# Ledger of designs, part 9: VHH binders against Iron-sulfur cluster assembly SufBD family protein PH0883

Target 1, 326 residues: Iron-sulfur cluster assembly SufBD family protein PH0883, of Pyrococcus horikoshii (o58613)
Amino acid sequence: MLLNGEDGSMTIKINHVKEYEALVEIYKKEGLDTSLFGNRIAAIIISGDKIIGLNSVPGVKIRGEEVENGVKADIEIADNVKLPFPIHLCTGYLRSEGYQKVIFNIKIGKNSIVKFTSHCIFPYAKDFSHEALTSIKVGENSWVSYEDEHIHGEGVRMISKTEIELNKNARYTGKFSLTKHRAKELKLEMIANLGERSVLELESKVKAVKDDSVEVREVAYLKGAYSRANLKSTVIAFDEARANVVNEAYGFGDYAKGHVECHEIVKGNADVQTVPLLRVKNDKAELTHEASIGRINEAQLMQLMAKGLTDEEATELIIRGLLGEY

## First folded at step 1 (VHH)

Design so3 (framework vhh_sonelokimab_d1)
Fold by ESMFold2-Fast, scan of step 1:
Structure so3 (fold): chain B 326 residues (1-326), chain A 124 residues (1-124)
Amino acid sequence: as target 1 above (326 residues)
Amino acid sequence: DVQLVESGGGLVQPGGSLRLSCAASGFTLDYYAVGWFRQAPGKEREFIGAISSSGGSTYYAVSEKGRFTISRDNSKNTLYLQMNSLRPEDTAVYYCAADRSYYGSWDESEYDYWGQGTLVTVSS
């Protein structure tokens, strides 16, 4: 089934009011912004393979199609649009087992400024596979911010791929966070092509515990002259968790500049590998990298525990001191 | 270990009231709907009612509505069943069960964790 939003009104499917209410209550429980469900917010609200809420606003067209085990959505932002509120993408799965695939095709026109707030809400998952494919094309002179935060249950296997294309003078800032819930199995890829004088910032933050397996790949193809990219990854790994982080920058354009930044905290028998791949294809391009790797200091841990903190409390305090808030 | 433990059972006379508690240990009840079931001697286990993971919704078997009330306190990791106007036919072992879902289920096979049960005897 194909659903289109109407300007200034949200369409909520009658048979899914309970699932809509459940998502709102989960937002309250997790401390997420419930104003994102308001009628001034352009939004698509997904539960399983159903579109349960949809709202468009002037300058934003959202079209959704329900497909086998998932949803496809096309989101189009017009030229010369500056949105006062974010566009809300809510992808939920409220069962314990199954499979879900979502596809987002996002096109931003020229001279526009927009923010996306994306939440993936899978709190009941015990044996659940999720696949996401997002394509984002940013028009000339447009600025996009995309924040993606996840609420996972104990058993999520996730594959997420985001492809970003930046036209001349376009800007894109992307942030991914999975630090408060179980990662379990995560494969995250973000791949960007940068046009002339475009600017890219990608940041991912992941906490891996127990036997979690995490793969993060961020790639910037600095094709345009004077294009700039910053790829940042932060991983906190405990127990027997395994993480593999790859940040790739390719300098093709005259005076293109790329920076790769990796920050890692390790405790226990966790195995974390980070690989910066920098390939200069033009002698006028510049690529740099920065990395920090911290291991929890046993003497400091014991000192804090002697002052009355538990192992968990002392560990969190040390991490906060090394990385700040996370 | 992960477990649910019922308490508060005992002997009550017809027309009396009793409050059962169900405490979770080794896990939090956040994101779990919780249900109450009972099994009388020689009978199948039957559903009494459930409360959503948020506590905002409750639903009951038609035969028990108005006499029994389910509530929860997530800060204490505990579920309650208030039973009023008890009858001899309410004599049974009462079980609490947790389902990692928003609303819970009438189907006992959907529940992940079960308590060991607490006996309630209604007799003069």
Scores: ipSAE 0.000, ipTM 0.218, lowest interface PAE 17.3, mean pLDDT 84

Design so4 (framework vhh_sonelokimab_d1)
Fold by ESMFold2-Fast, scan of step 1:
Structure so4 (fold): chain B 326 residues (1-326), chain A 126 residues (1-126)
Amino acid sequence: as target 1 above (326 residues)
Amino acid sequence: DVQLVESGGGLVQPGGSLRLSCAASGRTFSNYAVGWFRQAPGKEREFIGAISWSGDSTYYAVSEKGRFTISRDNSKNTLYLQMNSLRPEDTAVYYCAAGEYDFWSGYYSDEDYDYWGQGTLVTVSS
């Protein structure tokens, strides 16, 4: 089924009111912005394989299709649009078991400025597989910010692949965060192709605990002359968690500049491998990298605990000393 | 694994058109980014273009004036290359390729592709 929103009014499906209310309550409990459910916000609200809320605003067209085990959405931003509010993408799954696949096709016109606020809400998951496929095309001279924040239960297996195309003078800032909830199994991939004078900023922050298995891959193909990319990954790994992080930058364009940055904090028997890959294909391109790995020192931890801090408080203090706020 | 088989090549007059097909079997085709390459007699293999796993994005390295168009039909596990206004210099063996290649990479290295077809010969001559 295809659904289209109406300007200034969110379409709420009557038979899904309880799921909608449950998502709002989860936002309140987690400290997320509930104003994103307001009537002035362009939005698509998903629960399982159903679209339970949808709203379009001037300059933004959202079309959603309910498919087997998921949803496919097309989002188009017109030329010369500067949105005063973010576009809200809410993907929920309120059962303990199952599979969900979500496909987002996002096209931004020329000379536009837009922010996306994306939330994935799987609070009760015990044996749940989630697959997300996202395509983002940013038109000439357009600026896009995309923030993706996750609320996971104990048993989520997630695969997320995002392809980003930046046209001339386009800017894209993407942020992924999974630091407050269980990662369990995560495979995250973000791949960007940069046109002339385009700018890319990608940042991922993941905290892995217990027996979590995390794979993160960020890739920038700096094809355009004067294109710039900054790829940043931060991983905090505890217990027996395993993480593999790869940040790749390829310099093709004249005067293209790329920077790759990997930061890891390890505690216990966790094992983290990070690989910055830089390939200069043009002698006028410049690629740099920065990587750090810090292990939480058991003796330092014990000294702080001897002064009255709990294990968690001492660990947090050490992490803040190494990374600052996260 | 994926197996690729090209078809649709042959002899064509200058100014003519050809549509090449690439049929995929094995693993789900829609999970792969795919591309087209060609190799003219006595020359290095060159990249023509690629299409993303969703089919919504295309990239052309050697297409001139929109002469080549790439499309895919994931429901039929098939990749297409529409070639218009063909010239003698387009004479080559045309290959389709699939794998972990990111269509965004624009790489011309064979090692970026896991699976290759056997090729189909296109001859543009009077």
Scores: ipSAE 0.000, ipTM 0.248, lowest interface PAE 14.6, mean pLDDT 83

Design so5 (framework vhh_sonelokimab_d1)
Fold by ESMFold2-Fast, scan of step 1:
Structure so5 (fold): chain B 326 residues (1-326), chain A 125 residues (1-125)
Amino acid sequence: as target 1 above (326 residues)
Amino acid sequence: DVQLVESGGGLVQPGGSLRLSCAASGFTFDDYAVGWFRQAPGKEREFIGAISWSGGSTYYAVSEKGRFTISRDNSKNTLYLQMNSLRPEDTAVYYCAADTGFYEYLSSPEAYDYWGQGTLVTVSS
């Protein structure tokens, strides 16, 4: 079904009250911001293949279409818009098994400043496949931040692909986090094309446990002159988890500057491969990298446990020492 | 049952222009990267260009960049290749291809799961 938000409306359209209330309770339980369900927040709230909430505010148009096994949504921010509140993207799946595909097409006009808060909520998943395709086009002189946080059950197979296009002087900061819940099987790809004097910051943080399989790829094509990119990946891997992380930067533009940063913490028999790929295509472009690999030292772990900490408490203390909060 | 059908090929004089189209069916076109390859008589398949699922990213072979432009219209399930300043060396069968995989090896024929039958472009006076 095709659904459009009401321009200038401060009310949320709710089609499935029970599922909506279930999502709100999950937010409370997980410590997420429930004010994002308020009537001042531009939002699209998805459960399975249904749009269960939709709200537009002045300057933001949201159009959603229910499709086979999912939802396709178009989100357009007008020129010269500075939103006081984030745009809330909530994608839920409240069953234990199945498949969901979500497509977001996001266009930001020129001279605008917006923040997106995206949540993927799959708390009961045992055998669930999720595919997300997101296109973000940022207009000239616009600033966008996009925060993506995930709540997963035990059996999620996720493929997420995000394409970012930055026009002249545009700025984009993207953050992906899957640290509090099971990754199981994750394939995450973020690809950005940078125009003249645009700025990109991409950060991913993933914690892999048990037999999880994680693949992360962040790519910046610094096409424009004076474009700047920072690609950061952090992986915490335990047990027998496997992770492959690739951060790629391609310097095409005059005076383009890229930085790739990879951080890895390993415990047990986990196997992590992090690969920075830097390709300077212009003698005036500059690309740098920074990497750190930390291993949880068994002797240090045992010393902390001897002082009364549990294995989990000791491990967290060591990780906080290496990364700070995560 | 995936199908890709190229059209728009033909005879064109050196310095001329031509626009190729590729009509896609049997899969969700706007979910996948698609690209163009060509094969000249007696040669291997050569990458021309690729475009991401949304149209937000384009990739070109260095030798063709600036003369060829790839674009897509997801509402029509159609991929395009605009070819300008054509040379006799551009004579080839042009193929469109779809990459349904997650990994991006877009300049490699191996990255593409589905291929059209091709359309012949002849550049000659």
Scores: ipSAE 0.000, ipTM 0.134, lowest interface PAE 21.8, mean pLDDT 83

Design so6 (framework vhh_sonelokimab_d1)
Fold by ESMFold2-Fast, scan of step 1:
Structure so6 (fold): chain B 326 residues (1-326), chain A 124 residues (1-124)
Amino acid sequence: as target 1 above (326 residues)
Amino acid sequence: DVQLVESGGGLVQPGGSLRLSCAASGRTFSDYTVGWFRQAPGKEREFIGAITWSGGYTYYAVSEKGRFTISRDNSKNTLYLQMNSLRPEDTAVYYCAAELGYSSSWYETEFDYWGQGTLVTVSS
């Protein structure tokens, strides 16, 4: 089915009403912002392969198409639009097993300012594969913020690929966080192409535990003159988790500046590999790198536990000391 | 700049397979994102798929995924398109295209270098 967002928020079938209400209750339980389900919020709400909510506001057009095992959505923001509220992208899967594929094609016009709040809600997953493909094209002089937060059950295998294209003077800030719930299997890729005087900030934060397998890749192609990129990855790995992180920056434009920042906190027998890859393709471009690998100090952990903290409490305190709030 | 030359086109029967090649001249190919486009008689040029400079990402038009596979051999400066289960509607001139350093460029206007095309005819 093809749905048009100009119709406003829709709960079309009795089963969709129940799924919509279930998602709202999950937001309440997890401390997520339920005002995002309001009528002033441009939104697409997905459950499995169904669009269960769709709303547009002036300046934003959302078209959704239900496909086999998933949804494809096209989102267009007009020129000269400054939205007072975020655009809400909610992707849910309320069963324990299965497969879901979601495709988002997002185009922002010129001179616009928008924020996206994206949630992936898979609270009951035990054997579930999720694939997300997102394309974001940011017009001249436009500013975009994109925040992606995940609620996972114990058995999610996820592939998430995001491609970002920045036109002249465009700005994009992207944040991905999976620190409160099980990663299990994660492959996260964010790739950006920067035009003249455009600015990119990408940040990912992942916590891997038990036997989790995590791959993170962030890439910036600084093609435009005076383009700037900051790529930041933070991985916290415990137990026997495995993580591979690759942050790549390519300096092509005159006076292009890139910075790559990688932080790793390791505890137990976790195996973490971080690879910064910097290629200066123009003698006027500058690329810099900062990296840290910290191991939870057993002596410090024991000292805190001797003062009455549990292993978990002591570990959390040490991590906050190393990373601040995460 | 780089010069691209397609080869491998020809007549093939419905249900058959064909592999197209695209060779770069005088330059190292490994820094380019490269892709395939096609144009059937009387229609606009359409994107088929692309592969990034590292080979780490492949992008396909949704209609082509599963039948067509893109690969590259940077040691030979060559791009390939493996086409399986060919249909009469696959008849078109196939073009390869290259862009320096971008991983998401699959729109015609973003590719800097283009080949002259190779004709594929699917007929019995």
Scores: ipSAE 0.000, ipTM 0.172, lowest interface PAE 16.9, mean pLDDT 82

Design so7 (framework vhh_sonelokimab_d1)
Fold by ESMFold2-Fast, scan of step 1:
Structure so7 (fold): chain B 326 residues (1-326), chain A 124 residues (1-124)
Amino acid sequence: as target 1 above (326 residues)
Amino acid sequence: DVQLVESGGGLVQPGGSLRLSCAASGFTFSSYWVGWFRQAPGKEREFIGAISGSGGSTYYAVSEKGRFTISRDNSKNTLYLQMNSLRPEDTAVYYCAKDFGEYYDILTGYFDYWGQGTLVTVSS
């Protein structure tokens, strides 16, 4: 099935009322913003391989196609659009087992300012594989913020690949967070090509516990003159978890500037490797890196526990002291 | 708006050769990996090979090494597959496809647009 949300349409199209209501209920239980299901919000709402909701607003065109084991959506933001509300991307999977693949092709016109709020909702997953492929093209002088938050059950194997292209003077800020739910198996890859005077900020935060296996790769190709990139990764790893983080920056453009930050907090027998890869291909480009590796201080932990905190509470307080709010 | 149109299929005898073409339009051809797949009756779709936007990199399925060659001509927006030493088991509909990622230095492996296919029959 192909679903088409025309520019200027403010009507939510709901194909599966029960599944839609189930997702809204999960949002309420998880403390997520249910106003994102409102008529003023451009949105695509997915459950499994079905599009169960779609809403367009002036300046935003969303087209969706149901495909084998998933959904493909094309999202186009017109030139000179400044949205007061975020565009809501909801990807749900309400079964315990299976496979889902979602594809988002996102094109932002010139001189536009938009924010995306993406939720991936897999609360009952025990043996579930998820693939997400996202292409984001940001037009000249446009500003995009993309926040991606996940609600996972105990058994999610996820592969997420994102391609970002920034035209002249474009800005993209991307944030990925998986700190409150099980990572289990995670492969996250984000690759960005930066045009002249464009600005990229990528941030990922992952908490890995038990026997979780996490791979994160962030790549910036600073092709344009005066392009700027900041790649930040934060990993909190406990128990026997394993994490491998690679942040790559390639300086091609005259006066291009890149910065890579890698922060690791380790407790127990977790194994974390962080690799900054910086290649200056132009002697006028500048690439820098900052890294920190912290182990939870047992003496500080014991001192906090002596004041009445549990091991978990004391650990959380120490992490907040090292990273701030997360 | 993206279109991929295959041509060059037909009946060929075992041991013969065919060159398939794929005409691309509606996207910046030189910015994408493009590739060839095939699907025989009653079987899953199989990857054959892919070529980078610049033509500087290629990937082939292990089973196709040496017999098939993928190439492209960016000035003509055309992808090619040279098939040699054809066997009856090469009988299939051959599809060209565009990889999802623009300007990726690495093949993403997800092909988001497909042609309608061209039938190749290898039979005596």
Scores: ipSAE 0.000, ipTM 0.126, lowest interface PAE 20.4, mean pLDDT 83

Design so8 (framework vhh_sonelokimab_d1)
Fold by ESMFold2-Fast, scan of step 1:
Structure so8 (fold): chain B 326 residues (1-326), chain A 124 residues (1-124)
Amino acid sequence: as target 1 above (326 residues)
Amino acid sequence: DVQLVESGGGLVQPGGSLRLSCAASGLTFSSYAVGWFRQAPGKEREFIGAISRSGGSTYYAVSEKGRFTISRDNSKNTLYLQMNSLRPEDTAVYYCAASPYDWEYLTSGAYDYWGQGTLVTVSS
């Protein structure tokens, strides 16, 4: 494939056409943005332990290595880069069983603005273990947005750890979503170190059903003076699902400010625990928390079902009323 | 020469049931994963269900909610789709397809051999 781009653009390398086509079809079926497979988009496309697509653009270098049961990728954004399009990270696994480990090392230079769109695509998983380790270093005065959306089959055991380092005046917004597919077993950890005047926003949204087991841990070390963090977790839990959410903020810097938000919606016999852990280690630092706990009202469900809605339709309508879009 | 021939389509009332068959020839059927797709006029092909080479694993589109059951008989080189509680929106041409790729077979791009299709109309 040839690129029409300027200066330094690379062609997408497609090693497995059938696997690539399969992923594109899944995106189309799931309503994901297929334009992310365009050759002007910096991208790494993974299927199992194979790199099936790889594209670098001016200011962004992506290097990948195929390893046993997975892939390691290094992503480097230069100084003074403002990308018009997101960097696309696609991690797929198209079998029903097995193991996959993916490592992303991401470095953003100074004075840069970039967005990452990360998709984990495991639609056929019945007995599948996935491990992800992501390291993100954000240079001085740079702004990073990272959105992570998952498509899971019925049997995914996932461990994901993200480590974030923010230099002076750096900003990072991270969003994780697993609300439309089975969580099954999820352990999600995001840990950030904040430099002077840096800003962190972390948000996770998880829906747990049946016998799902979910652990979410968001941690902010507000080391720098005037650093700010907002840690937000939303959990929707049904049936006999179990969820444990821990949001930790440590205030070290002068005038550092941290805020922790926990939002829960429970239906049936689900067991949800959310724990804010706030440690003020400087008398000039401020840490606050907010919690919202809602329960699906059985009488309201029955009324909506009497009007012709299914239990699922009535439940979705109530949740949307409580949380908005999710 | 590989051939897949669907049969069993036709007109059925809402709430009714229908069983589709797909007869395969010109291939070692037990070496192929096989699946069902459908396409309504003006729409893209939609995955319905697939079954592994041995028949030990089955996969269904979530939207079908257990209304459809896929099975195979390797001794007869035949694939089946049992459709229950049919709705007007199930009206489409139904295709069977065969893939030599065990792990890739759950999307239309993985299939090298396709039948000609059989029309299912759900209406009174």
Scores: ipSAE 0.000, ipTM 0.154, lowest interface PAE 18.5, mean pLDDT 84

Design so9 (framework vhh_sonelokimab_d1)
Fold by ESMFold2-Fast, scan of step 1:
Order: structure tokens, then C-alpha cells, then sequence
Structure so9 (fold): chain B 326 residues (1-326), chain A 124 residues (1-124)
């Protein structure tokens, strides 16, 4: 397969064609957006410890390095860049056992607007450990959205740490979702430092089943004056799953405002703990929290099942009613 | 801290083949991604392809009909470009370049180290 750029002179041959094609078929099967493999999409496509696809567009520079058991990539967005399409980060592992570590260093210049679509694709994992370290620095007046979706097999142990630095008037919206596939062991950490008038929104949604063990930590240091943060965590826990969620907000700047939301839906013998931690270090800063714990009502579940729904269908309908669409 | 020297250029007939070599001096060659570039008279420098430090990944910007193949031998500190089915339009000065990261071809000016080039002429 060859990918051609806009001017026709930017022809790129895909490495490891069979693994690349396998990833595209997995996207089709799982209902993910296959247009992200298009020739107008800036992208880095990883399989194991190899870079199997790499494409850049004007204003985006991607540099990748293959390292022991993984890949390190530096991604730089120039000043004054407004991308019509997302930057695609695809991290795959197509074996059943092993270890992978990926490191992303992302730097966004000033006055830029970009979206990242990140996928972690581990469909055949039975005994696989994945470690991800992401650093994101957002320049003045720049707007970033980062969506992270996961396709997991039955045996993934994942550690993901993201550090976010927001300069003056920068905005970052981050979304993490692991609701359709097995969590097994998940440790997710997102830590942000907010400059003056910057805005942060972090959202995580995790479904834990069987004996899954989930830890989620979201932290906002509202250092700048007029900085704003919203930290939201949603956990759906079934069976004997365990989840610990910690959302921390620290108000340092004059007129800094933070909000922490924790929403839990519990069914069976799952054990879910949430800890909102708010520290106001400035009498002009304001921090608020909201928490809810909903239990699936067995009587309502039985009534829906009596109308012909399966236990799974009835449960999903109730969850949708409590949390909205997904 | 790597120096690169290309060799193997020369005159070939259309349809012929040629293998270029790039010899690196320095103890850290295997830590660098290395690529091949070419520049025809009066044209911009264009990327041909790159290979990772371990040799495990190759990346090609231009390889019409699969005519060019990049390989490396870290034990000999040498990078190779195998060129087959050569055409008059392949006439150019061929350069090797080293970077710590694998990068796209339009970022050629970001490569850290460059060789002096070797001329390939495909006569008609």
C-alpha cells in the first residue's frame, strides 16, 4: 500500500503491510473510524515495538524512535495551525503475550486548534502488560481535544500516565473510554497544571466486570489566575470488580474554579470507592464537588427482562437512563 | 557525532541495477535512524526512505514498482540502497543522512548528519 499526500509528491510506502491491514480490519470489526488511515490524516501507527505507519501534514511534525519493547514519539504542532482532521495515534499489539511501553511527547504551539484520536488495540491479549507515558504541553491560546478509546482482549494489565501543561488561555479536553472491552487491570493517571485563564476538562468512563481491578486518578493544579477545571469520572462495576477513583483539585490562583464529579453504577458484589480531594489554597479560589452512586435496581431489571430483554440488554437500558448515551 | 560517506555511484544503463553504500564512522551508528535522499539538477531534495536504528522498520517515500530497497549492517556501520530497473529520471546525487528519530521525508532539513553525496547517472 502507498499513501499519497495532497500534492502527489508525498508518496509513503506502509511498513509491515500485513500488520497494517490487520489493524484496519480490526477497526472495521469494532466499528472504529477507518477514515483515520486516510492520506490526509497525520498519524503514527505502532505494532509492538515497530512503527508501521507514519504520515504528516503541514504544521505537524512526528518523529518516532523504536526502543526496547516499544516506541517513543515526539509530536510537534506549529504555531497558528488549525487542523481540519484529527491526528491519529494508533498503538497496536497483535500477539497474546508480552510487554509494550509507549512514550508520547506532544507539544502544541501558540494559537493552534487540534484534535487527537488515540486508539490502543490489543484484541488478542491473554497475558499482556502495557505501559503508556504521555506528556502534553499546550501553548498560549491553543485548543486541544484528546480522545482515547481501547480495544482489549481478556488479559491486559495497563498503566497509563498523562501529564498536561496548559499555558495562558489554553484549553484541553481529554476523554478516556474503556466500556466495551475487558479492563482486567487498569491504572489510569492524568495530572494537569493550569496556567492563567486556561481551561481543563478531563473525563474517564470505565466498565469493570468479573474480578477486574481499576484505579483512576485525575489531578488538577489550578495555579494560574482565572484557571478552570472540570474532572469527571464514571465507573460501572459488576460482579466482584473493584474500582478506586481519586479526583483531586488544588486551587492556587486568584479566581481559579474547579469542579469534581464522580458517578458510579454498581451491580452485584462490586466494590467501588471514590475520593474527591479538594484543597483551596487561596481565599479567592472556588472548588466544588458532586458525587452519585446508583445501584441497578433488581426489581426494575426483572420487569424489563419480563418484557423480553436479556439481563445484559436490560442492564444497558437502565445505565443509559442513569448516565445518558454511553 | 557520526560522519557519513556515500559510495557506489556511477553510470548505468536504463533497466540496470546499482547498490549504493553509506559508511558511518562513530560508535553510536546503531542509535540513529538513517535515510537516503536524492537531488536531481535544478530540483528540490527528495526523500527515498529511512531505516530504524535496529533495522526492524523501513519507511519509503518513493519506491515505484518496489524498485528501491534499504538495508543496514550495524556490525559494519554501513547503510545500503539497492536500486533496480533504473530509469533516466533516477539520475541524481544520492545522499545518506542520520537522525535520532524516524521522520517523514518533507522534514529533510531536520536530519542531524549528512554525507557529501554520490552521483548516479542513468544514460539513454
Amino acid sequence: as target 1 above (326 residues)
Amino acid sequence: DVQLVESGGGLVQPGGSLRLSCAASGRTFSSYAVGWFRQAPGKEREFIGAISGSGGSTYYAVSEKGRFTISRDNSKNTLYLQMNSLRPEDTAVYYCAADRYLTTWYDSDEYDYWGQGTLVTVSS
Scores: ipSAE 0.000, ipTM 0.409, lowest interface PAE 11.5, mean pLDDT 84

